# Designs tried in a protein design chat: VH-VL binders against q6zvd8r785to1033. Part 3

Target 1, 249 residues: q6zvd8r785to1033
Amino acid sequence: SHGLAEMAGQRNKLCVSALAMDSFAEGVGAVYGMFDGDRNEELPRLLQCTMADVLLEEVQQSTNDTVFMANTFLVSHRKLGMAGQKLGSSALLCYIRPDTADPASSFSLTVANVGTCQAVLCRGGKPVPLSKVFSLEQDPEEAQRVKDQKAIITEDNKVNGVTCCTRMLGCTYLYPWILPKPHISSTPLTIQDELLILGNKALWEHLSYTEAVNAVRHVQDPLAAAKKLCTLAQSYGCQDNVGAMVVYL
Key: E = the ipSAE of ESMFold2; O = the ipSAE of OpenDDE; V2 = 0.75 times the mean of E and O plus 0.25 times the DockQ between their complexes.

## First folded at step 1 (VH-VL)

Design n06 (framework fv_canakinumab; at its last look DockQ between E and O 0.09; V2 from the best seeds 0.00; counts 0 for: pae E 12.9 > 2, placed apart)
Fold by OpenDDE, look of step 2:
Structure n06 (fold): chain C 249 residues (1-249), chain A 121 residues (1-121), chain B 107 residues (1-107)
Amino acid sequence: as target 1 above (249 residues)
Amino acid sequence: QVQLVESGGGVVQPGRSLRLSCAASGFTFSSYGMNWVRQAPGKGLEWVAIISYDGSNKYYADSVKGRFTISRDNSKNTLYLQMNGLRAEDTAVYYCAREGSYYEWDSFDYWGQGTLVTVSS
Amino acid sequence: EIVLTQSPDFQSVTPKEKVTITCRASQSIGSYLHWYQQKPDQSPKLLIKYASQSFSGVPSRFSGSGSGTDFTLTINSLEAEDAAAYYCHQSSSLPWTFGPGTKVDIK
């Protein structure tokens, strides 16, 4: 079960969208996603509508989680470019499937992300981050990569004044500086795994992973949990679009 | 190699209509947005219109809006510009230009040689 | 609409000299700025896309820089064949607009 909350804050446009399919790939798995276009509302919505379909196709072609996720993001990235999308979007996908090593007894969680959306797993009451944010500020290796590729970095620490994230969907014209290469993590799900939290940049800017987990761990309704997270972020001064999804495992 | 060849230009009187064509070859025409850009004699470049790769989206400069219609036939690899209500100020060399490979609404990476349209009494 | 201006309007340059052409946008356009070369009686050719990316086949002496509102096209060492008009173009927002052009002549 899952709960989703999205709050526009002071912005007139909701630039966060989410994907939730409790049944995916003929009921064999589940997929959850969050997309944040920052100031773009169209791109996240497009991804909400298309990303799962792409994933479905890719998982049929490969059982390797790194391969099907990477391709999912790449194909989606290309589709955006062809559709004339000029802006970039953060994208987070969480795919729960039967464990290939032991499909009868366990499930595996694969998380892939570009941009600033992140997933946190509550394992034994503790937060386990499953995402990585590739930005000039947070990733010196990425910063060096783009510098080596002769990218123009503006004073506000943006690649060509566009984005501080070096991994995104969209912004195809900023290749090779901006890549649709997601961070991918996979973990078997255990009985200690209680819930999964998906959140956008605004959420995680205001809530620590620990605080988020503690806030929702004892909430019985996932929707209430998601709302609580957003409300909490707002109480801490979040004025941007905030999105949270809580998936009970 | 990418080739764009414009045709249909000529001398017309004000108020008349003219239809330009641009024949594309050397690339998958249906995958690219296409533009018309014009250049008055001795003047700079002026964007006229754009059409998306599938023809679903069209945009025009204010100077031609309501008078010109951009269209395409992907089966024929041809771009069109229907020009109605021509004015003297429409006198120009008209270029078809392909959008860059990454996005629609991008740079114009390839241009035709242009076709001259002269509107005069 | 976004208005692009260019400077200078005209430049007469000795071969092998460095040429700098500037383009300014009336508002920020990020990196959605492109440069074209147009030789006499020819169609425009793309030189630089997205402010700094050289198009295929463009000599290395051509380079572009800038972001936001201020952009520069540089010809590091002018060749005789570089006599042409140069135009900047923005694709940030409709309508697409061009700069007025800079004519470069060879002394």
Scores: ipSAE 0.018, ipTM 0.543, lowest interface PAE 7.2, mean pLDDT 91
Fold by ESMFold2, look of step 2:
Structure n06 (fold): chain C 249 residues (1-249), chain A 121 residues (1-121), chain B 107 residues (1-107)
Amino acid sequence: as target 1 above (249 residues)
Amino acid sequence: QVQLVESGGGVVQPGRSLRLSCAASGFTFSSYGMNWVRQAPGKGLEWVAIISYDGSNKYYADSVKGRFTISRDNSKNTLYLQMNGLRAEDTAVYYCAREGSYYEWDSFDYWGQGTLVTVSS
Amino acid sequence: EIVLTQSPDFQSVTPKEKVTITCRASQSIGSYLHWYQQKPDQSPKLLIKYASQSFSGVPSRFSGSGSGTDFTLTINSLEAEDAAAYYCHQSSSLPWTFGPGTKVDIK
């Protein structure tokens, strides 16, 4: 089961969105996603509406998690069309399925992302980050790549004054500085795996991984858990859009 | 290896029709936008038409608008150009070209070998 | 429609000399300018994308520069195999357009 909380904070619009399917591909697996458009609501909503269908098609074409997740991001990126020329979105997608080696007895989790939304797994009571933050601030190698490609990095630490993200879906006018290629991580799930937390940039700027896991680890209602994460971020001074999803495993 | 192979060219009289095909292999065809580009003998390159990865959006050069139709069949990995009402000025080698990388509005990173269309009375 | 012009139309160059080809756009196209090489009786090949980024397998003697309206393709030390036509192409706004081409020949 899952719970989702999205709060606008002090802003007029909610530019984060999420998708959750506890039963995906006729019960074969589950998919969860989070999208953050920063100041646009259009791209996160397009991705929310389309990305699960794209994943469904891609898993039928390949059994390799790296292949079908990378293709899902590429196809979703291209499906944005003109809307994705000047607008962009962080994207995080989590796919849970029966392990192909022994589908009757175990599950696997594959996480793919561009941008700054993050997924954290609670394993044995400890946080396990499963995503990579693609930002100038947190990824020196990405920052160097963008500089080597002669982008202007403004004093507010943004690529051409537009975004702190070095990878996202959309923003095609900023090619080659901004790329849609995701980071992909896979892990088998065991009884030690208690829950999965998805959150946007604003959540993780205000909560440590350990703090987030501890806050929700023993909360029985996943909706209450997701709301607790968002209200904690707000109590620590978050005024931006904040989103959290808690998935119990 | 990415491969694009055009076919269907030939000699035709003005006012007649031809259909060109471009067979694609070595990449996920349904993930890429595709273009037709032509080159008259001894002349430069002229963009003709573009079709989005799923076929939902199509655009044409003014010189061919209303006469040519670009299409694709993603199940057959094939790009098409239906050319109606052919004129002498349509005489050219026709290339199919793939949009490069993951972005819309990109370079043409791979080109076919071309197929010659000659329109003469 | 964005018009691209190229200069020179034709250049006959001694081997090992530097070749410079310019492309000018009628409106700003940012970095959405690409260069192609076409050898006699061959299809075009991508050399430079987004004004300055070399495509895979392109020799280092080829480089591109510029943004906005003014762009340059440079061949640092011309080799015999570089005799070809060179075209710029803009992908900033439909319809896509090419420059008229620059033919480079070996003396």
Scores: ipSAE 0.005, ipTM 0.458, lowest interface PAE 12.9, mean pLDDT 87
Fold by ESMFold2-Fast, scan of step 1:
Structure n06 (fold): chain C 249 residues (1-249), chain A 121 residues (1-121), chain B 107 residues (1-107)
Amino acid sequence: as target 1 above (249 residues)
Amino acid sequence: QVQLVESGGGVVQPGRSLRLSCAASGFTFSSYGMNWVRQAPGKGLEWVAIISYDGSNKYYADSVKGRFTISRDNSKNTLYLQMNGLRAEDTAVYYCAREGSYYEWDSFDYWGQGTLVTVSS
Amino acid sequence: EIVLTQSPDFQSVTPKEKVTITCRASQSIGSYLHWYQQKPDQSPKLLIKYASQSFSGVPSRFSGSGSGTDFTLTINSLEAEDAAAYYCHQSSSLPWTFGPGTKVDIK
């Protein structure tokens, strides 16, 4: 089961969207996702409606986590059409499936992201971050990559003055500096794995991983748990769009 | 059967130009990103340039940037590399390579036979 | 640019022995690493893609492993036909780069 909360804060638009399918691929798996367009609502909503279908097709072509997730992001990127040329979106997908090594009794989790949405696993009460934050300020390797590719980094730490994110779906006019290529990680799920938290940039700017896990670990209602995370972010001064999803494993 | 056939190599003097072609067959050319990779005699592989499936995005190695131009004609199933201001260090076998499925950053799953470019006085 | 280094530069091996080739990246590249075989006077040929996935038709004695910065290509039991140069290639970020190659020869 899962719970989702989204709040616009002081902004006029909600540019965060999410997807959740507790039953996916003929009941064999589950998929969860979060999308953040920052200043646009169009791409997050489009991705919310399309990415699960793309993933379903790609998992039937390959069992390799890097291959099916990378292809899911690239096909989704291409399907954005003209809107993807100037608009961009963070994208995060979490896919739970039977472990290929022991499909009758164990599951594996594959997490893929571009941009600044993150998934954090609670394993025995401890946070295990499974995503990479693709921003100029927080990722020195990505900052060096775009500098090596001769991007113009403006005074406000943005690529060509547009965005601090170094990877997104869409935003094709900033190629090769901004790429749709995801970070992908996989982990076998164990009895110690209690829940998964998906959050956008605003959530993780205000809550540490430990605070987020502690806030929800003993909440029985997933919806109440997700709302609690958003409310805590607001209590710490968040005025932007904030989204949180809690998945009980 | 995927086939890539390079042509246009030869011996040229420094400062001159050559245009390489790569004729593709056995797959939907317009769905795949394409690359040029070169290999100097007795040396390793060096990536040269990439072009997206529709030709809208291109990127070059620093060693050739400003001198070489990658292009494609999807109606003719042909990839091109226009090489200007040739230097002795451009002497190499030039390979045409397909990027996996229809994505710009997959592995190079099929390669041509290569065409030799020799820049000498 | 991402620099790839390979070890060893050269290896002379008795047939049927295990060969291990290492590729290290100057920064994390996830699983966006591919391995190629090039025999004398031939074009390179894809062996392993995305660190560990065998390309179609490649003999099972070839396998790949690793993620992040450290990657390994293994030939479990060297055959005479495996005498070749082996190259790693990263497709994590432009410009694409290759390792300097490892030459495998028969004793």
Scores: ipSAE 0.038, ipTM 0.622, lowest interface PAE 6.9, mean pLDDT 87
ESMFold2 (binder alone), look of step 2: mean pLDDT 94; pTM 0.955

Design t02 (framework fv_tislelizumab)
Fold by ESMFold2-Fast, scan of step 1:
Structure t02 (fold): chain C 249 residues (1-249), chain A 120 residues (1-120), chain B 107 residues (1-107)
Amino acid sequence: as target 1 above (249 residues)
Amino acid sequence: QVQLQESGPGLVKPSETLSLTCTVSGGSISSYYVHWIRQPPGKGLEWIGVIYYSGSTNYNPSLKSRVTISKDTSKNQVSLKLSSVTAADTAVYYCARESYDWGDYGMDVWGQGTTVTVSS
Amino acid sequence: DIVMTQSPDSLAVSLGERATINCKSSQSVSSDVAWYQQKPGQPPKLLINWASTRESGVPDRFSGSGYGTDFTLTISSLQAEDVAVYYCQQYYSTPYTFGQGTKLEIK
């Protein structure tokens, strides 16, 4: 079960989209995602409509989480076509499936992302971040990679003044500075795993992982939990698009 | 090369509804956002509102109760309606596109403007 | 609403000299600022986007700078054709708002 809240804030458009399927791959799994186009709503909506279908095809071809997730992102990136030349989007995908070591009783969570959307797991009341933030500000190795390839980094930490994100789906006119290759992580789920929070850049810029977990841990309804996170971010001064999804495990 | 052109009545009576049309050629209104901006004689620019490629709209709060922006994709036209006009609505009205596809989010193409005078 | 304030209201600069126009926002707008040039009887023309990115076909004597609340448009060597009113605009949030305009004249 899940809850999703999205707020435009002071922005004139909502460029955050989400994906949630509590039943996936013949009812044995679940998939959740969040997409943030920053200035465009086109790519997030397209990815919301297509990325789960791509994942479904790729999990039929491989049981290796690194392989099927990497292929899901690459195929999705290629499917953007002409729109992906100038437009870009952060993309986060969370896939829950039966654990291959014990499929009858346990599940595994695989998280893959490009850009600045993040998934955070609550394990025994403690936040476990499962995503990598691909921004010039938070990733010194990505900043060095971009500099090594002769990009101009402006005073506001943007590649050629366009974006702070060093990995996105689309944005091919800024290749090889901006890449579609995701960070992928997997973890077995335990009885101590209470919930999963998906949030965009604006959420995580205003809430610490601990604050987010504490804000929702004892909220009974996932939708109320998601709304609480967005409202809290706005109370801290967030004026951008903010998106939050809470998945109870 | 995309072109925008405004059209509508040059004279409107107080309390009536102003109706303007923006016709787009060389491109599709489904590919970008279309804004309406006005400029009273000898004054600066005032943003009226926008219609997104999805058909959703956003209006200047000062005008929201009187403004409706709509589009007809089959005619490639965007329309502006402003109700209960007064002399303060006398201005040159522009339509302009905001194109996100070009990595350029400013309003890069403007119509020539149409002059509207509100008088009895 | 975000208020955009330009200074000066009018500016007279000699041909070939530098012209500088300032724009301040009442709150941070990141780099979400555009600059427009408007000549009498014409619609505004986009010159600069993203505070500092020059639009295609705009002469290189035009440059923009700034971030947050303080923005500047600079014309490095004024030409006769540059006589116009210049407007800054934020697109960080709705309603989009323009500065009041700066009238640039030859001294």
Scores: ipSAE 0.005, ipTM 0.418, lowest interface PAE 15.8, mean pLDDT 84

Design t09 (framework fv_tislelizumab)
Fold by ESMFold2-Fast, scan of step 1:
Structure t09 (fold): chain C 249 residues (1-249), chain A 125 residues (1-125), chain B 107 residues (1-107)
Amino acid sequence: as target 1 above (249 residues)
Amino acid sequence: QVQLQESGPGLVKPSETLSLTCTVSGGSISSYYVHWIRQPPGKGLEWIGVIYYSGSTNYNPSLKSRVTISKDTSKNQVSLKLSSVTAADTAVYYCARETVYEYTSGSTYYGMDVWGQGTTVTVSS
Amino acid sequence: DIVMTQSPDSLAVSLGERATINCKSSQSVSSYVAWYQQKPGQPPKLLINWASTRESGVPDRFSGSGYGTDFTLTISSLQAEDVAVYYCQQYYSTPLTFGQGTKLEIK
C-alpha cells in the first residue's frame, strides 16, 4: 500500500506530480513515480499520465532492467514534443516485480531517475538510497561532462543560467548538456525491507535519509506517514513545493 | 457517448486566417487531448497539432509558424487558427480525441478514438 | 520526422479471404502504432491501438501485430463492409505521422 502528500509551501503553483499503481502489468507488479518541474506544472502532469504506459510497453520487449528503464525514459522524453523543448522535469520511477530467479517467493525493485527526486529504501531500519542526484553542485563527474562539452556555467552553478540539473526529461534546447539518460539501480527485496520513500528535492534538502526513515518507520498509515514527512520539511523552513510518497512493502 | 463536431467557414480567401471550432458534447475537454488533422482532396491524413489537458500545445513543424490551437473550458470548445492560407490548405479538417487517464484509475490511450465528422475548407478567391 | 510507409498502395481481396496490410517506420516506434479505417465521406475510425489492441466494438477478424519498425494489420475473412482505406499512425514522437494509406477493394 502507499500514501502520498504534496504541499505548495509559499509557491502559488504545485509543480510536483506523482503516480502510484499498486497493481501493474496484469497484477504481477507495482509502479510508483514522482516528477518535479521546479517552475512548471505542465511536464510533471504530462509524465504522471504517460510514463507508466511507456514502462508497460518496454517491459514486454525486454527483461533487462537497464534496457527497459533506459527506453522508458527515452520514449517518455521524446513524447514530450514541443513542451519538452524549453521545459524540463525530474523523473523518478520505482518498479517492483517478481524476482526472475525466484518469482513465486520474492520480488525485485528497480529504481530509475533523472534530476533530483530520490527513492530511499528502509532495510532493517536503515536508509538505503537508490537514486543519484544529477546536479552541478553534487556531482563532479557530471559537472566535468558538461564542461567538456563547452557548456556555459554561470556564477550560480547553472547550465546557461537555466538549471543546476544535468539530467532531465525535456530541456531539449540544452542538448547535449542536459541528457534524459537515467541512473538505474536494482535490488532484490528481502524480509528486512520495510518501506520505500519517494521524495522531491525540497524533501531531501530538509530531511536526512535517517530522519525521514525514523519519522515514518512506526506509522501504520501510509498517508499519515507521507503527510508527516511534508509537515516536518515545512517545520524546518521549506518554502518550496514538497512531495513525499511512502510505500509499505 | 463523447461526440466532437467541427464548425467554421467553408470558403476562405488566400492570405486570410482560417478559424475552426471543435465543440465537444458528452465529456469534458479537460479529460483528454484534442488533435487537429486534415485531409486534402484525394490525399492522406496530415497531423496539424494537439492541445493537451493542461492547455499546452504541440504543432506540426511544417505548420508551426501559422497555427494556433486554443481551448475554452467553459464552452467545452477547442479552436484552430491557421494564418496566411493558400490553395494548399484546402482540405477536410477533423478534430479528434486522445484519451488520457489519471494513473490512480487507468491507462493512457494514444490512438485517437473519437473523431468529428469533419468540415470542408476551400481556399479560393 | 518519422516516416510511415504502407504496402501495398491498393489490394483487391475476394470475400472470405485474408487481407494483409504492412506498415514500416523509418525508426523504431516501439508499440506506439494505431490503425484506422476510413470509408468514403466518413472520418477515420480507430481499429487497433498499441500495435495489437483491438478497439471496443471492432470485429475480431481485425488483428494487428508488430513491434519496432514493422507492423501488420490483418483481416482474417474479408467482408463487404470492410471496403475502405486503411492508415497506420505512429504516436511515439511528434509530429504524429500517418502512412499514405492502403485502399482495400473486393474482387
Scores: ipSAE 0.000, ipTM 0.407, lowest interface PAE 17.3, mean pLDDT 83

## First folded at step 4 (VH-VL; framework fv_adalimumab_6cr1)

Design a20 (at its last look DockQ between E and O 0.03; V2 from the best seeds 0.00; counts 0 for: pae E 10.8 > 2, placed apart)
Fold by OpenDDE, look of step 4:
Structure a20 (fold): chain C 249 residues (1-249), chain A 122 residues (1-122), chain B 107 residues (1-107)
Amino acid sequence: as target 1 above (249 residues)
Amino acid sequence: EVQLVESGGGLVQPGRSLRLSCAASGFTFDDYAMHWVRQAPGKGLEWVSAISWNSGSIDYADSVEGRFTISRDNAKNSLYLQMNSLRAEDTAVYYCAKDTFYEYWGDYFDYWGQGTLVTVSS
Amino acid sequence: DIQMTQSPSSLSASVGDRVTITCRASQGISNYLAWYQQKPGKAPKLLIYAASTLQSGVPSRFSGSGSGTDFTLTISSLQPEDVATYYCQQYDSYPLTFGQGTKVEIK
């Protein structure tokens, strides 16, 4: 089961979208996603409508999590590029599937992300981050990469004044500085795994992983849990679009 | 069958220049990024440079940045490495390596040439 | 730069032995890791990509595992033809980097 909450904040424009399929791939798995277009509302919605279908095709072609996720993001990226729009979005996908590699585990979780959306697993009451953010501010190596590739970095620390993230879907005209290459994390799910939290940039800027887990761990309803996270972020001064999804495992 | 054949290696003095070539066959050359990887005598492997299928993206190791230039001619199925201001530490077997993908998805090498030896010595 | 550290630097084992080589990345690289075999006087050969996927034509006695920072190459039953130096390589980000290599010999 899952719960989703999204709040527009002061901008009165919702640029965050989410994907939730408790039944995926003929009912043998589940897929959850979150997309954040920052100031763009079109691209996240497009990804909400397309990425699950792409994933479904790719998982049929490969059982390797790195392969099918990388391809999912690449194909999605290419589809966005066909529109010729100067759009970029963060994208997070969580895929739960039967574990064929570890007989001791019933299911495995694969998480892939570009941009600033992140997933956190609650394992034994502790947060386990499953995502990585590639940005000029947070990753000196990425900053050096784009510099070496002669990118124009503006005073506000953005590639060509567009984005500070160096891994995104979209922004095809900023190749090779912006890449659709996701961070991928895979883990078998165990009895110690309680829930999964998906959140956008605004959520994680205001809540620590620990705080988020503690806030929802004892909430019975996942929708209430998701709402609580968003409300909590707002109480801490979040004025931007905030999105949270809580998946009970 | 995929084949990569390096040439242009030899003995040169420090400060001199040398141009390496790699002739590719057995695959669609312009669909793949290409790399140079070198190996000093008795040492490990060191990535040197990469170039995308259309030369739109180029990367260098810090050790060669500003001195080496990677290029390709897709019409000739050829990869090149112009090496300027050569140093003793540039002494190595230089391998041409094929990338699995033309984009930044699989920057591992499924095919290698036999290499060409570059010796920089006074 | 991402540093790749292999262990051990060298090992000697008997035919039929299980051999394990470890590679550690200085930071998380997901599963963007490849393993190569280099026989004396020859060019490297790709064995494994995506940390655990066996390259076509490679014997099944070779396997790879790991994610994040810790990776392992395993030879389930060492054969005489497996005498070589093995390298891990990350392709998470540029510059691409290799481990220092592990020399495998037969006793």
Scores: ipSAE 0.016, ipTM 0.508, lowest interface PAE 8.3, mean pLDDT 91
Fold by ESMFold2, look of step 4:
Structure a20 (fold): chain C 249 residues (1-249), chain A 122 residues (1-122), chain B 107 residues (1-107)
Amino acid sequence: as target 1 above (249 residues)
Amino acid sequence: EVQLVESGGGLVQPGRSLRLSCAASGFTFDDYAMHWVRQAPGKGLEWVSAISWNSGSIDYADSVEGRFTISRDNAKNSLYLQMNSLRAEDTAVYYCAKDTFYEYWGDYFDYWGQGTLVTVSS
Amino acid sequence: DIQMTQSPSSLSASVGDRVTITCRASQGISNYLAWYQQKPGKAPKLLIYAASTLQSGVPSRFSGSGSGTDFTLTISSLQPEDVATYYCQQYDSYPLTFGQGTKVEIK
């Protein structure tokens, strides 16, 4: 089961969207996603409406997690069309399915992302981050790549004055500086895996991984857990759109 | 310096097969999608096939689907086109073309090889 | 399939002339259009992508404009080395398709 909370904060638009299917691909697995357009609501809504269908097609073409997740992101990137030329979105996708090496006894979790939305697994009460933050601030290798490709890094720490993210779906006019190639992480799930938290940049700027896990570990209702995360972020001063999803494993 | 060198063209009878190769150098080959584009003598350009960086996404022109197979070997920086059941209308110069974007999202070509001629005639 | 139609099919002009080649898509392709130059006996060379962005190393006398369905390639002052066939290519949708080409000659 899952719970989702999205709060506009002090903004007049909600530019965060989420995807949740507890029963996916003929009931075999589950998919969860979070998308953050920063100041645009269009791209997150397009991804929310389309990305699960793209994943469904790609898992039928390959059993390799790296292949079908990479292709899901790249096909979704292309399907943004004109809307994705000057607008971009962070994208985070989590896919849970029977473990292909041991399907009778366990599940695997594959997490893929571009941008700054993050997934954190609670394993034995401790946070396990499963995503990579693609920003100039937090990824010096990405920052160096962008500089080597002769992008201008403005004083506000943005690629050509546009975005702090080095990878996104969309923003195709900033090729080759902004890339849609995701980070992909896979892990088998065990009985120690209690829950999964998805959150946008605003959530994780205000809550540590440990704080988030501790806040929700013993909350019975995942919707109440997700709302608690968002209200905690707001109580710590978050004025921006904040989104949280809690998935019980 | 980016270079693409095609080989494997020649004269062949209808119904036979050929395998084209393209050796790539001067760039990180497995970061990019690759394409084959052909040009019949005295005619325009026709896109033939595309393959993503990891071979996970492949597409063909209708005129060659089912007969041609694109593949790549990233360890050898090489692109291939297996051409089966060749027909007279497959006669063309075949170009290896580098996509401009990770995966094949870019779908326009910043570097081309010099081409290899395939002639299908009795 | 998106059909790309170039006009004219060929042209002759004097050195120094301004040359304009047009390309029309059968449906909207936003700015997903590239222009290539192919000199006799050579492979095509990318001139312009995204309808108007000049590729590195291409002389500034080349320019592109347009969006949607109507696009133009302009050579502001034709040079002898510009004798070539020019192709437009859409990259909005598969299959990728080219115009039929425009052959440019010097009078």
Scores: ipSAE 0.006, ipTM 0.480, lowest interface PAE 10.8, mean pLDDT 87
ESMFold2 (binder alone), look of step 4: mean pLDDT 94; pTM 0.958

